# Ledger of designs, part 31: VH-VL binders against Sex-regulated protein janus-B (janB)

Target 1, 140 residues: Sex-regulated protein janus-B (janB), of Drosophila pseudoobscura pseudoobscura (Fruit fly) (p54365)
Amino acid sequence: MKILNCFSLIGQCAKPILRTYTSPAADLLKLPRVDIKEGKLRYLLLSVYIHGETKHARTVVRGWNTDSHDDIYYKNVRAMEKLGLCTKCLGGGKMDNDESARKIKIHGSCKTFGAANHHKTKEILLSSSKYKNFNITVKK
Below, E stands for the ipSAE of ESMFold2; O stands for the ipSAE of OpenDDE; V2 stands for 0.75 times the mean of E and O plus 0.25 times the DockQ between their complexes.

## First folded at step 21 (VH-VL; framework fv_concizumab)

Design x1 (from w1 with light chain E55K; at its last look DockQ between E and O 0.61; V2 from the best seeds 0.73)
Fold by OpenDDE, look of step 21:
Structure x1 (fold): chain C 140 residues (1-140), chain A 120 residues (1-120), chain B 112 residues (1-112)
Amino acid sequence: as target 1 above (140 residues)
Amino acid sequence: EVQLVESGGGLVKPGGSLRLSCAASGFTFSDYSMSWVRQTPEKRLEWVAYISYGGSYTYFPDSVQGRFTISRDNAKNSLYLQMNSLRAEDTAVYYCARYEWGELEAFDYWGQGTTVTVSS
Amino acid sequence: DIVMTQTPLSLSVTPGQPASISCKSSQSLLDSDGKTYLNWYLQKPGQSPQLLIYKVSNRFSGVPDRFSGSGSGTDFTLKISRVEAEDVGVYYCMQSEHYPWTFGGGTKVEIK
């Protein structure tokens, strides 16, 4: 009598990794309004939104040490796409951010996207907890 | 009127150290980036150091990188250049220069300079 | 490093005559945003350098209208429409687009 050991394949029920599909709306609300570095920066003003829901767009500032505004744009587009979010550029410029002095100067334009509303950029920066006490100047 | 007054130049041996100072007046010192520019005996101009408004970031050319440091005291309206491991090729008139970021992207005001001589 | 080449090395000009100084960069000074960071300085005898022209063609405050800058990319020119005795000195071009910032070798302007 060959005892067929029925190895019960305990089906490891792979618990569905509930990817918490954070709704694109929840991701949009969690998106930092300001991500700028220290130093001489290029910056973009971006509108981030859910496809078809442009009324709920979030305006964000991105300022990086780069020789091209396009680098900022494409990196942000790819990051937003991963979240199911759309990105529109509202323009750009240059920024000099000295965190030790608590001073930011903003001026210039982006060749590809035009000049951002630098006053709107200043408002967004001052609305952040990090930059609320900075002296922000818009240069011609 | 914008004034920049350099001091601390002198004779130093190779491998020696020197600290230059620049006193600024006639403007809000903390609103401007500053630089040191030197002029060689052959009258060549060489940018030596850059410092941001509050001193948060600095830039140097490779010729002085790791040997020179730039600093500022905004409360004293003062710029400094610490020069270590000095070489004969560091012999120059050293100018304090204000850098206007944004509109000009240039040195708009210069001091009268201070002379540094590196000789055996 | 960007090499800045000035020509001529020296220029002797009769008062009231025009002068022209060339500056060439080894690389383009045009940034991705369409700005060009070339400046001109004058160092008068026994003085520090002074800013004349910024961003190719903009006169600095108090600079006479007889001074003009032009050029693009790698080729730049400073012109003096009518040289005066006070224009004697050494002229330097400078690039501020790329680190390290670099100057031309200078052009000495003298009166005949």
Scores: ipSAE 0.878, ipTM 0.932, lowest interface PAE 0.5, mean pLDDT 94
Fold by ESMFold2, look of step 21:
Structure x1 (fold): chain C 140 residues (1-140), chain A 120 residues (1-120), chain B 112 residues (1-112)
Amino acid sequence: as target 1 above (140 residues)
Amino acid sequence: EVQLVESGGGLVKPGGSLRLSCAASGFTFSDYSMSWVRQTPEKRLEWVAYISYGGSYTYFPDSVQGRFTISRDNAKNSLYLQMNSLRAEDTAVYYCARYEWGELEAFDYWGQGTTVTVSS
Amino acid sequence: DIVMTQTPLSLSVTPGQPASISCKSSQSLLDSDGKTYLNWYLQKPGQSPQLLIYKVSNRFSGVPDRFSGSGSGTDFTLKISRVEAEDVGVYYCMQSEHYPWTFGGGTKVEIK
């Protein structure tokens, strides 16, 4: 647990301790909407939620330079389970992220989960501070 | 029509350096990732470098990693390969190739090649 | 590295007869998107390689329909239904699924 720094001297009166909130609801709100690498990527569009609380599901984009879409899925499932969260895959595809050109190309599908709604992925990317000014193209 | 024209090949001693150029025309160069592919005297084809359309990232096989660098100047429609610490096995015809991401994932157009000979 | 093995190494064909070239990869070329990234190139005498087939079976623009590709996993075939004089050259398969990208050793096709 991370606590606030308290001036450490002998005899100091106790100060309130700030705790990292670990409830699933707080952890869901803290999830980055976008976590993508630079390069030729596989990506998944994921719905993350608290069990039984699908009305407040959060849609996130995960794009990594891995050998398989399955790698992205299982690593995210494991990470969300540690936070008490459920994960549903909404589909996948591929990206070519060239940050020097400030351009992202999106295309394709995932065999296991089908094609993501790439236009939704584009909306999520454009809502982020890092990618809001990128030229994002969905390819045929 | 798409044209890729390589230059800068020549004879170099082992341990030497050489810089190849590729002039592109007939397409929007900055929309395409590019590669260098070489053909050995035994006629084997080997991919040796890749650069993204904006130049933000590159890939190399282990055989040339750390010795070769790839760069591009999109304002000049030019691609470059800097080859350092050259070895006899780097002797080859070097092709500039355009990479079509997504639908193809292939080298769809190639230049005529430029010959590099590494010999004492 | 993925080794791409082509057979035969050379092929001498009577004009108008079919030809078949095999390419085997040391590992599966099936992507997790359900597609297979195996390409074929032709290098005619004195020329640069040119793209013939992409993703196993798709002919590139301007490629005659006498060329066809097939296969899956690790086993792939290029067929020429009726060999013409302009089909002479060296055929290479190439995989773009795993880095480093690798080519087959080539199959030389000649006319008798």
Scores: ipSAE 0.655, ipTM 0.848, lowest interface PAE 1.5, mean pLDDT 90
ESMFold2 (binder alone), look of step 21: mean pLDDT 93; pTM 0.954

Design x2 (from w6 with light chain E55K; at its last look DockQ between E and O 0.52; V2 from the best seeds 0.67)
Fold by ESMFold2, look of step 21:
Structure x2 (fold): chain C 140 residues (1-140), chain A 120 residues (1-120), chain B 112 residues (1-112)
Amino acid sequence: as target 1 above (140 residues)
Amino acid sequence: EVQLVESGGGLVKPGGSLRLSCAASGFTFSDYSMSWVRQTPEKRLEWVAYISYGGSYTYFPDSVQGRFTISRDNAKNSLYLQMNSLRAEDTAVYYCARYEWGELEAFDYWGQGTTVTVSS
Amino acid sequence: DIVMTQTPLSLSVTPGQPASISCKSSQSLLDSDGKTYLNWYLQKPGQSPQLLIYKVSNRFSGVPDRFSGSGSGTDFTLKISRVEAEDVGVYYCMQSIHYPWTFGGGTKVEIK
């Protein structure tokens, strides 16, 4: 949950050249801010950053129909490691995304990482082209 | 105040089809996900279909997947279950149930049920 | 599928005495949100099921305080502190954490 755990993982696999034509900074800027599915979802709010550069982090929303928040976290950690990036979880919750109604409900928490700032999540979703016209409600 | 009224049950032969309806009142229907739950003659309860509040996605158990279709008409406050390729083991009382997402994750209100009998 | 096993299958109780019903699941019902999604329903004679308890121990609206739920992980209990005539019926546990959602086989509570 701390930067120390991320640095430990990266110290084991860090090489100067993971991709010859791009840099971690370029890949971070290209990272989609929103990747959520339709349905009853668990979601995490994640901070993704270049190792040691947490002030330049990009905050992203990831929500999938999976059995555990941990599945979302570790899949994203592995994907970011391939890009030379670290991941910190800012919390989680649940979503109900009904795209026919253009409505998303958000609430809840993640035991491991705590509750996300759901209003920040809403802000990020509304900034995206796909969800900008959705009615997004933070419950409780 | 919340009211769910099922209809459309009856006797059908194996391989036949039936369409069940559920009329909802006393709540904003379009704010709630809905489900069908059946009770066998042995009094076992079995969840058989789920539809999101806007109808955008559905879930089914394997026992009915591909044979049953769930739909809703939010303008008419109505929920439907289309049952095709019916089998004797589909014989049951079918309940319309409201699902409260988030806090409860439970069927908080049920209709009175409609009986489906599949017999040759 | 998560198998939900209830015991006893039936229970005969003197009015005013306590009753206890067990529900065991084949897998943990603890969600990664830190909450456990085990529900209890009562089906009174001639009626549809009605929600009694959600998330292990929370009484649904209008449920008398003589009903209480407890448990964790895979092992859950519904207690009725003093059984009344109106409590007669079949009690079902249900998990709502993993599809397909599944119910226990039921426990019939009768007055002796």
Scores: ipSAE 0.546, ipTM 0.829, lowest interface PAE 1.9, mean pLDDT 90
Fold by OpenDDE, look of step 21:
Structure x2 (fold): chain C 140 residues (1-140), chain A 120 residues (1-120), chain B 112 residues (1-112)
Amino acid sequence: as target 1 above (140 residues)
Amino acid sequence: EVQLVESGGGLVKPGGSLRLSCAASGFTFSDYSMSWVRQTPEKRLEWVAYISYGGSYTYFPDSVQGRFTISRDNAKNSLYLQMNSLRAEDTAVYYCARYEWGELEAFDYWGQGTTVTVSS
Amino acid sequence: DIVMTQTPLSLSVTPGQPASISCKSSQSLLDSDGKTYLNWYLQKPGQSPQLLIYKVSNRFSGVPDRFSGSGSGTDFTLKISRVEAEDVGVYYCMQSIHYPWTFGGGTKVEIK
């Protein structure tokens, strides 16, 4: 009598990795309003929103050491798409950010997207905990 | 009136060190980026160093990178250039220059310069 | 590095006559935002350089209207409509688009 040891394949129930589908709304609220680097920057003012829900759009500032505003745009679009969020550019410009001096100068325009409302950009920067005490000047 | 006054130039041997100073007046010094520009004996102008408003970032050409350092004291309205490992080709008149970022993107005011001579 | 080439090396001009100085860059001085970063300086005899023109064609404060800048891309020109005795010196073009910032070799303007 060959005792067939039925090795019970204990089916490892792969616990469904509940991808916590953070609702696109929750991801939108968690988005940093300000992501700027130090130095001479190009910046964009972006409106980030849920598809079909433009009333709840979050305006964000993105300022990077780059020779093209397009680089900032496309990197942010791709990042927002991964979150199920849409991105609209509201314009751009240039920024000189010296964190040691706590000084930011803003001016200029983006060829592709036009000039951002630099005063709106200043308001968003000053609303951040990092830049609330900065001297922000908008140049012509 | 905007004034920039350089000092600290002199004769130095190759491999020596020198520190230049620039005293700024007539404007809010901390609102402007600053630079050093040198003029060779052959009258060529060469940008030497850049420093931001508070000194958070600096730029150098490869010709002086790792040998020169730029610094500022905004409380003293002063700009400095520390020059180490000096070479004969560093012989020049060194100008302190204000850089206007944004509208101009140019050196709008210059000092009278200080002479540095590197000779054996 | 961007090479800036000025021509002529020297110019002797009769007072009241026009002068023209060329500056060529080895690369375009136009950025992605449509701004061109070319400046002109004058160094008078025994003086420091002074800004004349910024971003191709804008006169700096106090610069006489007889000075004008023009050009695009890689080719730029400084014009003096009527040369005066006070215009004697060495003119330099400069690019400020890319580090390192570079100057032209200079153009000496003299009066005949």
Scores: ipSAE 0.892, ipTM 0.941, lowest interface PAE 0.5, mean pLDDT 94
ESMFold2 (binder alone), look of step 21: mean pLDDT 94; pTM 0.955

Design x3 (from w1 with light chain Y99F; at its last look DockQ between E and O 0.43; V2 from the best seeds 0.68)
Fold by ESMFold2, look of step 21:
Structure x3 (fold): chain C 140 residues (1-140), chain A 120 residues (1-120), chain B 112 residues (1-112)
Amino acid sequence: as target 1 above (140 residues)
Amino acid sequence: EVQLVESGGGLVKPGGSLRLSCAASGFTFSDYSMSWVRQTPEKRLEWVAYISYGGSYTYFPDSVQGRFTISRDNAKNSLYLQMNSLRAEDTAVYYCARYEWGELEAFDYWGQGTTVTVSS
Amino acid sequence: DIVMTQTPLSLSVTPGQPASISCKSSQSLLDSDGKTYLNWYLQKPGQSPQLLIYEVSNRFSGVPDRFSGSGSGTDFTLKISRVEAEDVGVYYCMQSEHFPWTFGGGTKVEIK
């Protein structure tokens, strides 16, 4: 399974850092749904949640101009651990984000985590204030 | 049929400037990222500029960074290369090339080239 | 920058005989999507380059079956099973995995 692949690469998520009762929940609520760069990108679709509370999970899109999908994963896992949050990778792909044209192309896969549901990614992008008026194409 | 036609080449002295143009037809130009690739007199190929399909971002190798500018006008189906501070080593045939993002990740169509000669 | 090294620099081939061209990269061209972005181009005399092979082994539209590509990691090969007169020209490998994109130095194929 894709979830098992995420755990096998990093093991289990670190225990939440000691915070006030509502701090991890507040951090999850404020977590940006979309954080993508401009350019030729690799991207991951991630599920973020408080450990043991999967019904409160949020699905987020993360896209970066990096050399490997693994770089995106490790950066996000480390960032979420500091907030007391666990991360599961739902797959990946590639994007070409040209913001001046208000166009994004999505396709592809990630070897480690498999292909993301690109139509879900498109849906999340279109729900954001920045990308709501973009022409977003999922390529086969 | 995909067509790419370059123009603007010529003879220029070191330190001079030239502007190259590429006219595109036979495809939806605004759907494709574009590049300039040059071929030296020794027949070596060198990629020299990349522009995204909407023009929002560009890439250059160090050899031309800061001296060359790439631009496009999607309404006119045109690609441009502004070359400043030209050097003898910039002497080459300059090709306009279409980049197919996704499956290919390659230059799938090239123009016939325009010759730039930098000489005293 | 990834250095792409081609051997031999030239080949002289009797028509109907096979030809083999090597391309080596200074760094792996394997992407984290599991694909390897290594391409081959042919420049016939007096013409611009044209795409032959993309992603190591996939023939571009209109490229005859006698062309085949193979390899992985840093070592790649283009083979022509039976060289024809129209195959004369300079062959270039090219990587599109890492900026700056780079080409091999070329291999000239001639008929003898």
Scores: ipSAE 0.695, ipTM 0.857, lowest interface PAE 1.2, mean pLDDT 90
Fold by OpenDDE, look of step 21:
Structure x3 (fold): chain C 140 residues (1-140), chain A 120 residues (1-120), chain B 112 residues (1-112)
Amino acid sequence: as target 1 above (140 residues)
Amino acid sequence: EVQLVESGGGLVKPGGSLRLSCAASGFTFSDYSMSWVRQTPEKRLEWVAYISYGGSYTYFPDSVQGRFTISRDNAKNSLYLQMNSLRAEDTAVYYCARYEWGELEAFDYWGQGTTVTVSS
Amino acid sequence: DIVMTQTPLSLSVTPGQPASISCKSSQSLLDSDGKTYLNWYLQKPGQSPQLLIYEVSNRFSGVPDRFSGSGSGTDFTLKISRVEAEDVGVYYCMQSEHFPWTFGGGTKVEIK
């Protein structure tokens, strides 16, 4: 009598990795309003929103050490797409951010997207905990 | 009136060190980026160093990178250039220059310069 | 590095006559935003350089209207409509578009 040891394949119930589908709304609210580097920057003012829900758009500032505003745009678009979010550019410019001096100067325009409302950019920067005490000047 | 006054120039041997100073007056020093520009004996102008408003970031050309350091003391309205490992080709008149960022993107004011001579 | 080439090396001008100085860059100075950071400086005899023109064509404060800058891309020109005795010196173009910032070799202007 060959005792067939039925090795019970204990089906490892792969616990469904509940990808916590953070609702696109939750991801939108978690988006940093300000992501700027130190130095001579190009910056964009971006409107990030859920598709079909433009009323709840979040305006964000992105300022990077780059020779092209397009680099900032496309990197942010791709990042937002991964979150199921849409991105619209509201314009751009140049920024000089010296964190040691707590000074930011803003001016200029983006050839592709036009000039951002630099005063709106200043307001967003000052609303951040990091830049709330900075001297921000908008140049012509 | 905007004034920039350089000092600290002199004769130094190759491999030696020198520190230049620039005293600024007539404007809010901390609102402007600053630079050093040198003029060779052949009268060529060469940008040497850049420093931001608070000194948070600096730029150098490859010719002086790793040998020169730019710094500022905004409380003293002073700009400095520390020059180490000096070479004969560093012989020049060194000018302190104010850089206007955003409107001009140029050196709008220059000092009278200080002479540095590197010779054996 | 961007090479800035000035021509001529020297210019001798009769007072009241026009002068023209060329500056060529080895690369385009037009940035992605349509700005061109080319400047002109004058160094008078025994003086430090002084700003004349910024962003190709803008006269600095106190610069006489006889000075004008023009050009685009890689080719730039400084013009003096009527040279005066006070215009004697060495003129330099400079690019501030890319680090390292670079100057032209200079153009000496003399009076005949």
Scores: ipSAE 0.830, ipTM 0.898, lowest interface PAE 0.6, mean pLDDT 94
ESMFold2 (binder alone), look of step 21: mean pLDDT 94; pTM 0.956

Design x4 (from w1 with light chain K35R; at its last read DockQ between E and O 0.67; V2 from the best seeds 0.77)
Fold by ESMFold2, fold request of step 23:
Structure x4 (fold): chain C 140 residues (1-140), chain A 120 residues (1-120), chain B 112 residues (1-112)
Amino acid sequence: as target 1 above (140 residues)
Amino acid sequence: EVQLVESGGGLVKPGGSLRLSCAASGFTFSDYSMSWVRQTPEKRLEWVAYISYGGSYTYFPDSVQGRFTISRDNAKNSLYLQMNSLRAEDTAVYYCARYEWGELEAFDYWGQGTTVTVSS
Amino acid sequence: DIVMTQTPLSLSVTPGQPASISCKSSQSLLDSDGRTYLNWYLQKPGQSPQLLIYEVSNRFSGVPDRFSGSGSGTDFTLKISRVEAEDVGVYYCMQSEHYPWTFGGGTKVEIK
């Protein structure tokens, strides 16, 4: 049960609390499909879903300038668990995101989770407003 | 076929500034990230700057951070290193180097170098 | 910063005999992609450095097969199975796993 109690100060002026809770379904729909930084990045392709409801999972791209793919995974799993969401990694790789050139290069894998489907990653990037006109290549 | 030619080295006093250039030919310059690597009189190699293929981001070691800037002009096939607040320890031969991202993660081609001497 | 330590500092080799150079890093060079970003360069007398080996053991284009690299984690070795006169120079290991990228101190190979 996802119930939040509003606490009001008794005998004092209190500002109303307009919104204090969202459901996991609403939070899943609000997740950005793409969250990547500029630079030389490690990235993961993640499936995010409500526990037990994997048929309606949402596939997202997360690319950060970190020392390890595990850092990206751990931080995303922790963030999703706070929202009541489960995360499955679909693989990873590396990106070189040069926003001045409007170009992204993708290659590689993650030891723990294997290679992502980089073609799927490219499709997701091109579906976003920010990257829709980028030259996105998968390198060998 | 790949050629990298550095220029702009010389003698400069401590605290001074110097701008190095690197002319690239024999490859599509705008497809490659670039670096400057220096070799001290003691023959140690030190990486000193990196710029992405479009120039959007750069990396530096702490030893030169805030004193050196790296830039490129892809229309002119040229790479630059602006060196400010120079110290005696910056005395070195400076090489421009091409970086092969992904497959090699290495400097696959180097220029012949230009000598910078910082002395009073 | 990752410290790259090469041994020996120099070696003299009779032509046709093997040579072996050690490179040790202060931290693992194994990336979370499963690759190990350890490279070797050769600087011949009067020349700029040239790439010899990348990712521990892969010879760069045009490098003779008498050069081989091995190792893992923090310990790496470059071997020359039969040293030739053209192999003289200073050999450097280099890591491209962690910023700042760093080189070993070099190993000078000479013919005796």
Scores: ipSAE 0.760, ipTM 0.879, lowest interface PAE 1.0, mean pLDDT 90
Fold by OpenDDE, fold request of step 23:
Structure x4 (fold): chain C 140 residues (1-140), chain A 120 residues (1-120), chain B 112 residues (1-112)
Amino acid sequence: as target 1 above (140 residues)
Amino acid sequence: EVQLVESGGGLVKPGGSLRLSCAASGFTFSDYSMSWVRQTPEKRLEWVAYISYGGSYTYFPDSVQGRFTISRDNAKNSLYLQMNSLRAEDTAVYYCARYEWGELEAFDYWGQGTTVTVSS
Amino acid sequence: DIVMTQTPLSLSVTPGQPASISCKSSQSLLDSDGRTYLNWYLQKPGQSPQLLIYEVSNRFSGVPDRFSGSGSGTDFTLKISRVEAEDVGVYYCMQSEHYPWTFGGGTKVEIK
């Protein structure tokens, strides 16, 4: 008597990943104003907004170890588009961030987008809980 | 005036260890990245190590990676180079150099150097 | 690693005559933002290296106007319009665009 072991195919009910479609407005409010790494960085100052709602734009700083500002821009644009958000670049520059020293130096420009308002960048960094006690210098 | 004064050079056997020190004065030491640059007996200049303002990040060439460590004590205005597993090719004058990040992107001040000789 | 090639290896110059030193990089030193991280150093006899020129053409503080830097991409030149006795030493180019940072082999300048 060959006992046919009925392997019950337990149908793994793939729980529908309820992509909680957060509203673009909710995603804009949750968007981190500062995302910078430690080290020698390129950075962009970006305005993120809902299409047609430019009055509620959120200015954000993005600073990454990369050889191109364009890499920062396009990665952020694609990330914002997935949230139904528009992105405008306000300019860029270079940043040296030493978290142990709590020092940030900012200078320079982006060839594609021009120089950011480095003082506005400093203001945004200091408004963050992480960088509020940093010595931030804007170089010429 | 900006001053950098190296010390700790000497004669060491292959496989030995040495610690160099650099005393900085005349500027806010913690506002500058620092480096070690060596000059071989053949007068070639070789960058050896970089350290950020607070020491959060460091860079090395492959020639010294894993053998050398750079550190700083900002309270003592001091830069250090710990050299382990020393080789004959590490024989050089070692300079402490200040790196100006942003405007110059260069070594704007150098010490007088300290001599390291690795010989059997 | 970026190879920095200096020419000539040695230059003997009559005082008051011009001098020219070439530095070539194995790769472009132009970054994506249009900056070029090429520096020139002078090491006088028995002294440490000193900064002479930064970012191709900018004279460091206290550097005489007889020194000038030029070039782009991979080809750079240091010129001395009128060589003086105090200009004796070894000149080095350096790139700081890519790690590891690298120096040229040096050019010895002597007076005739």
Scores: ipSAE 0.887, ipTM 0.935, lowest interface PAE 0.5, mean pLDDT 95
ESMFold2, look of step 21: ipSAE 0.714; ipTM 0.867
ESMFold2 (binder alone), look of step 21: mean pLDDT 94; pTM 0.955
OpenDDE, look of step 21: ipSAE 0.875; ipTM 0.929
ESMFold2, look of step 22: ipSAE 0.713; ipTM 0.867
ESMFold2 (binder alone), look of step 22: mean pLDDT 93; pTM 0.954
OpenDDE, look of step 22: ipSAE 0.845; ipTM 0.909
ESMFold2, fold request of step 23: ipSAE 0.728, 0.748; ipTM 0.868, 0.874
ESMFold2 (binder alone), fold request of step 23: mean pLDDT 94, 94, 94; pTM 0.956, 0.955, 0.953
OpenDDE, fold request of step 23: ipSAE 0.884, 0.872; ipTM 0.934, 0.926
ESMFold2, last read: ipSAE 0.706, 0.705, 0.731; ipTM 0.858, 0.859, 0.872
ESMFold2 (binder alone), last read: mean pLDDT 94, 94, 94; pTM 0.954, 0.956, 0.955
OpenDDE, last read: ipSAE 0.881, 0.873, 0.882; ipTM 0.931, 0.926, 0.932

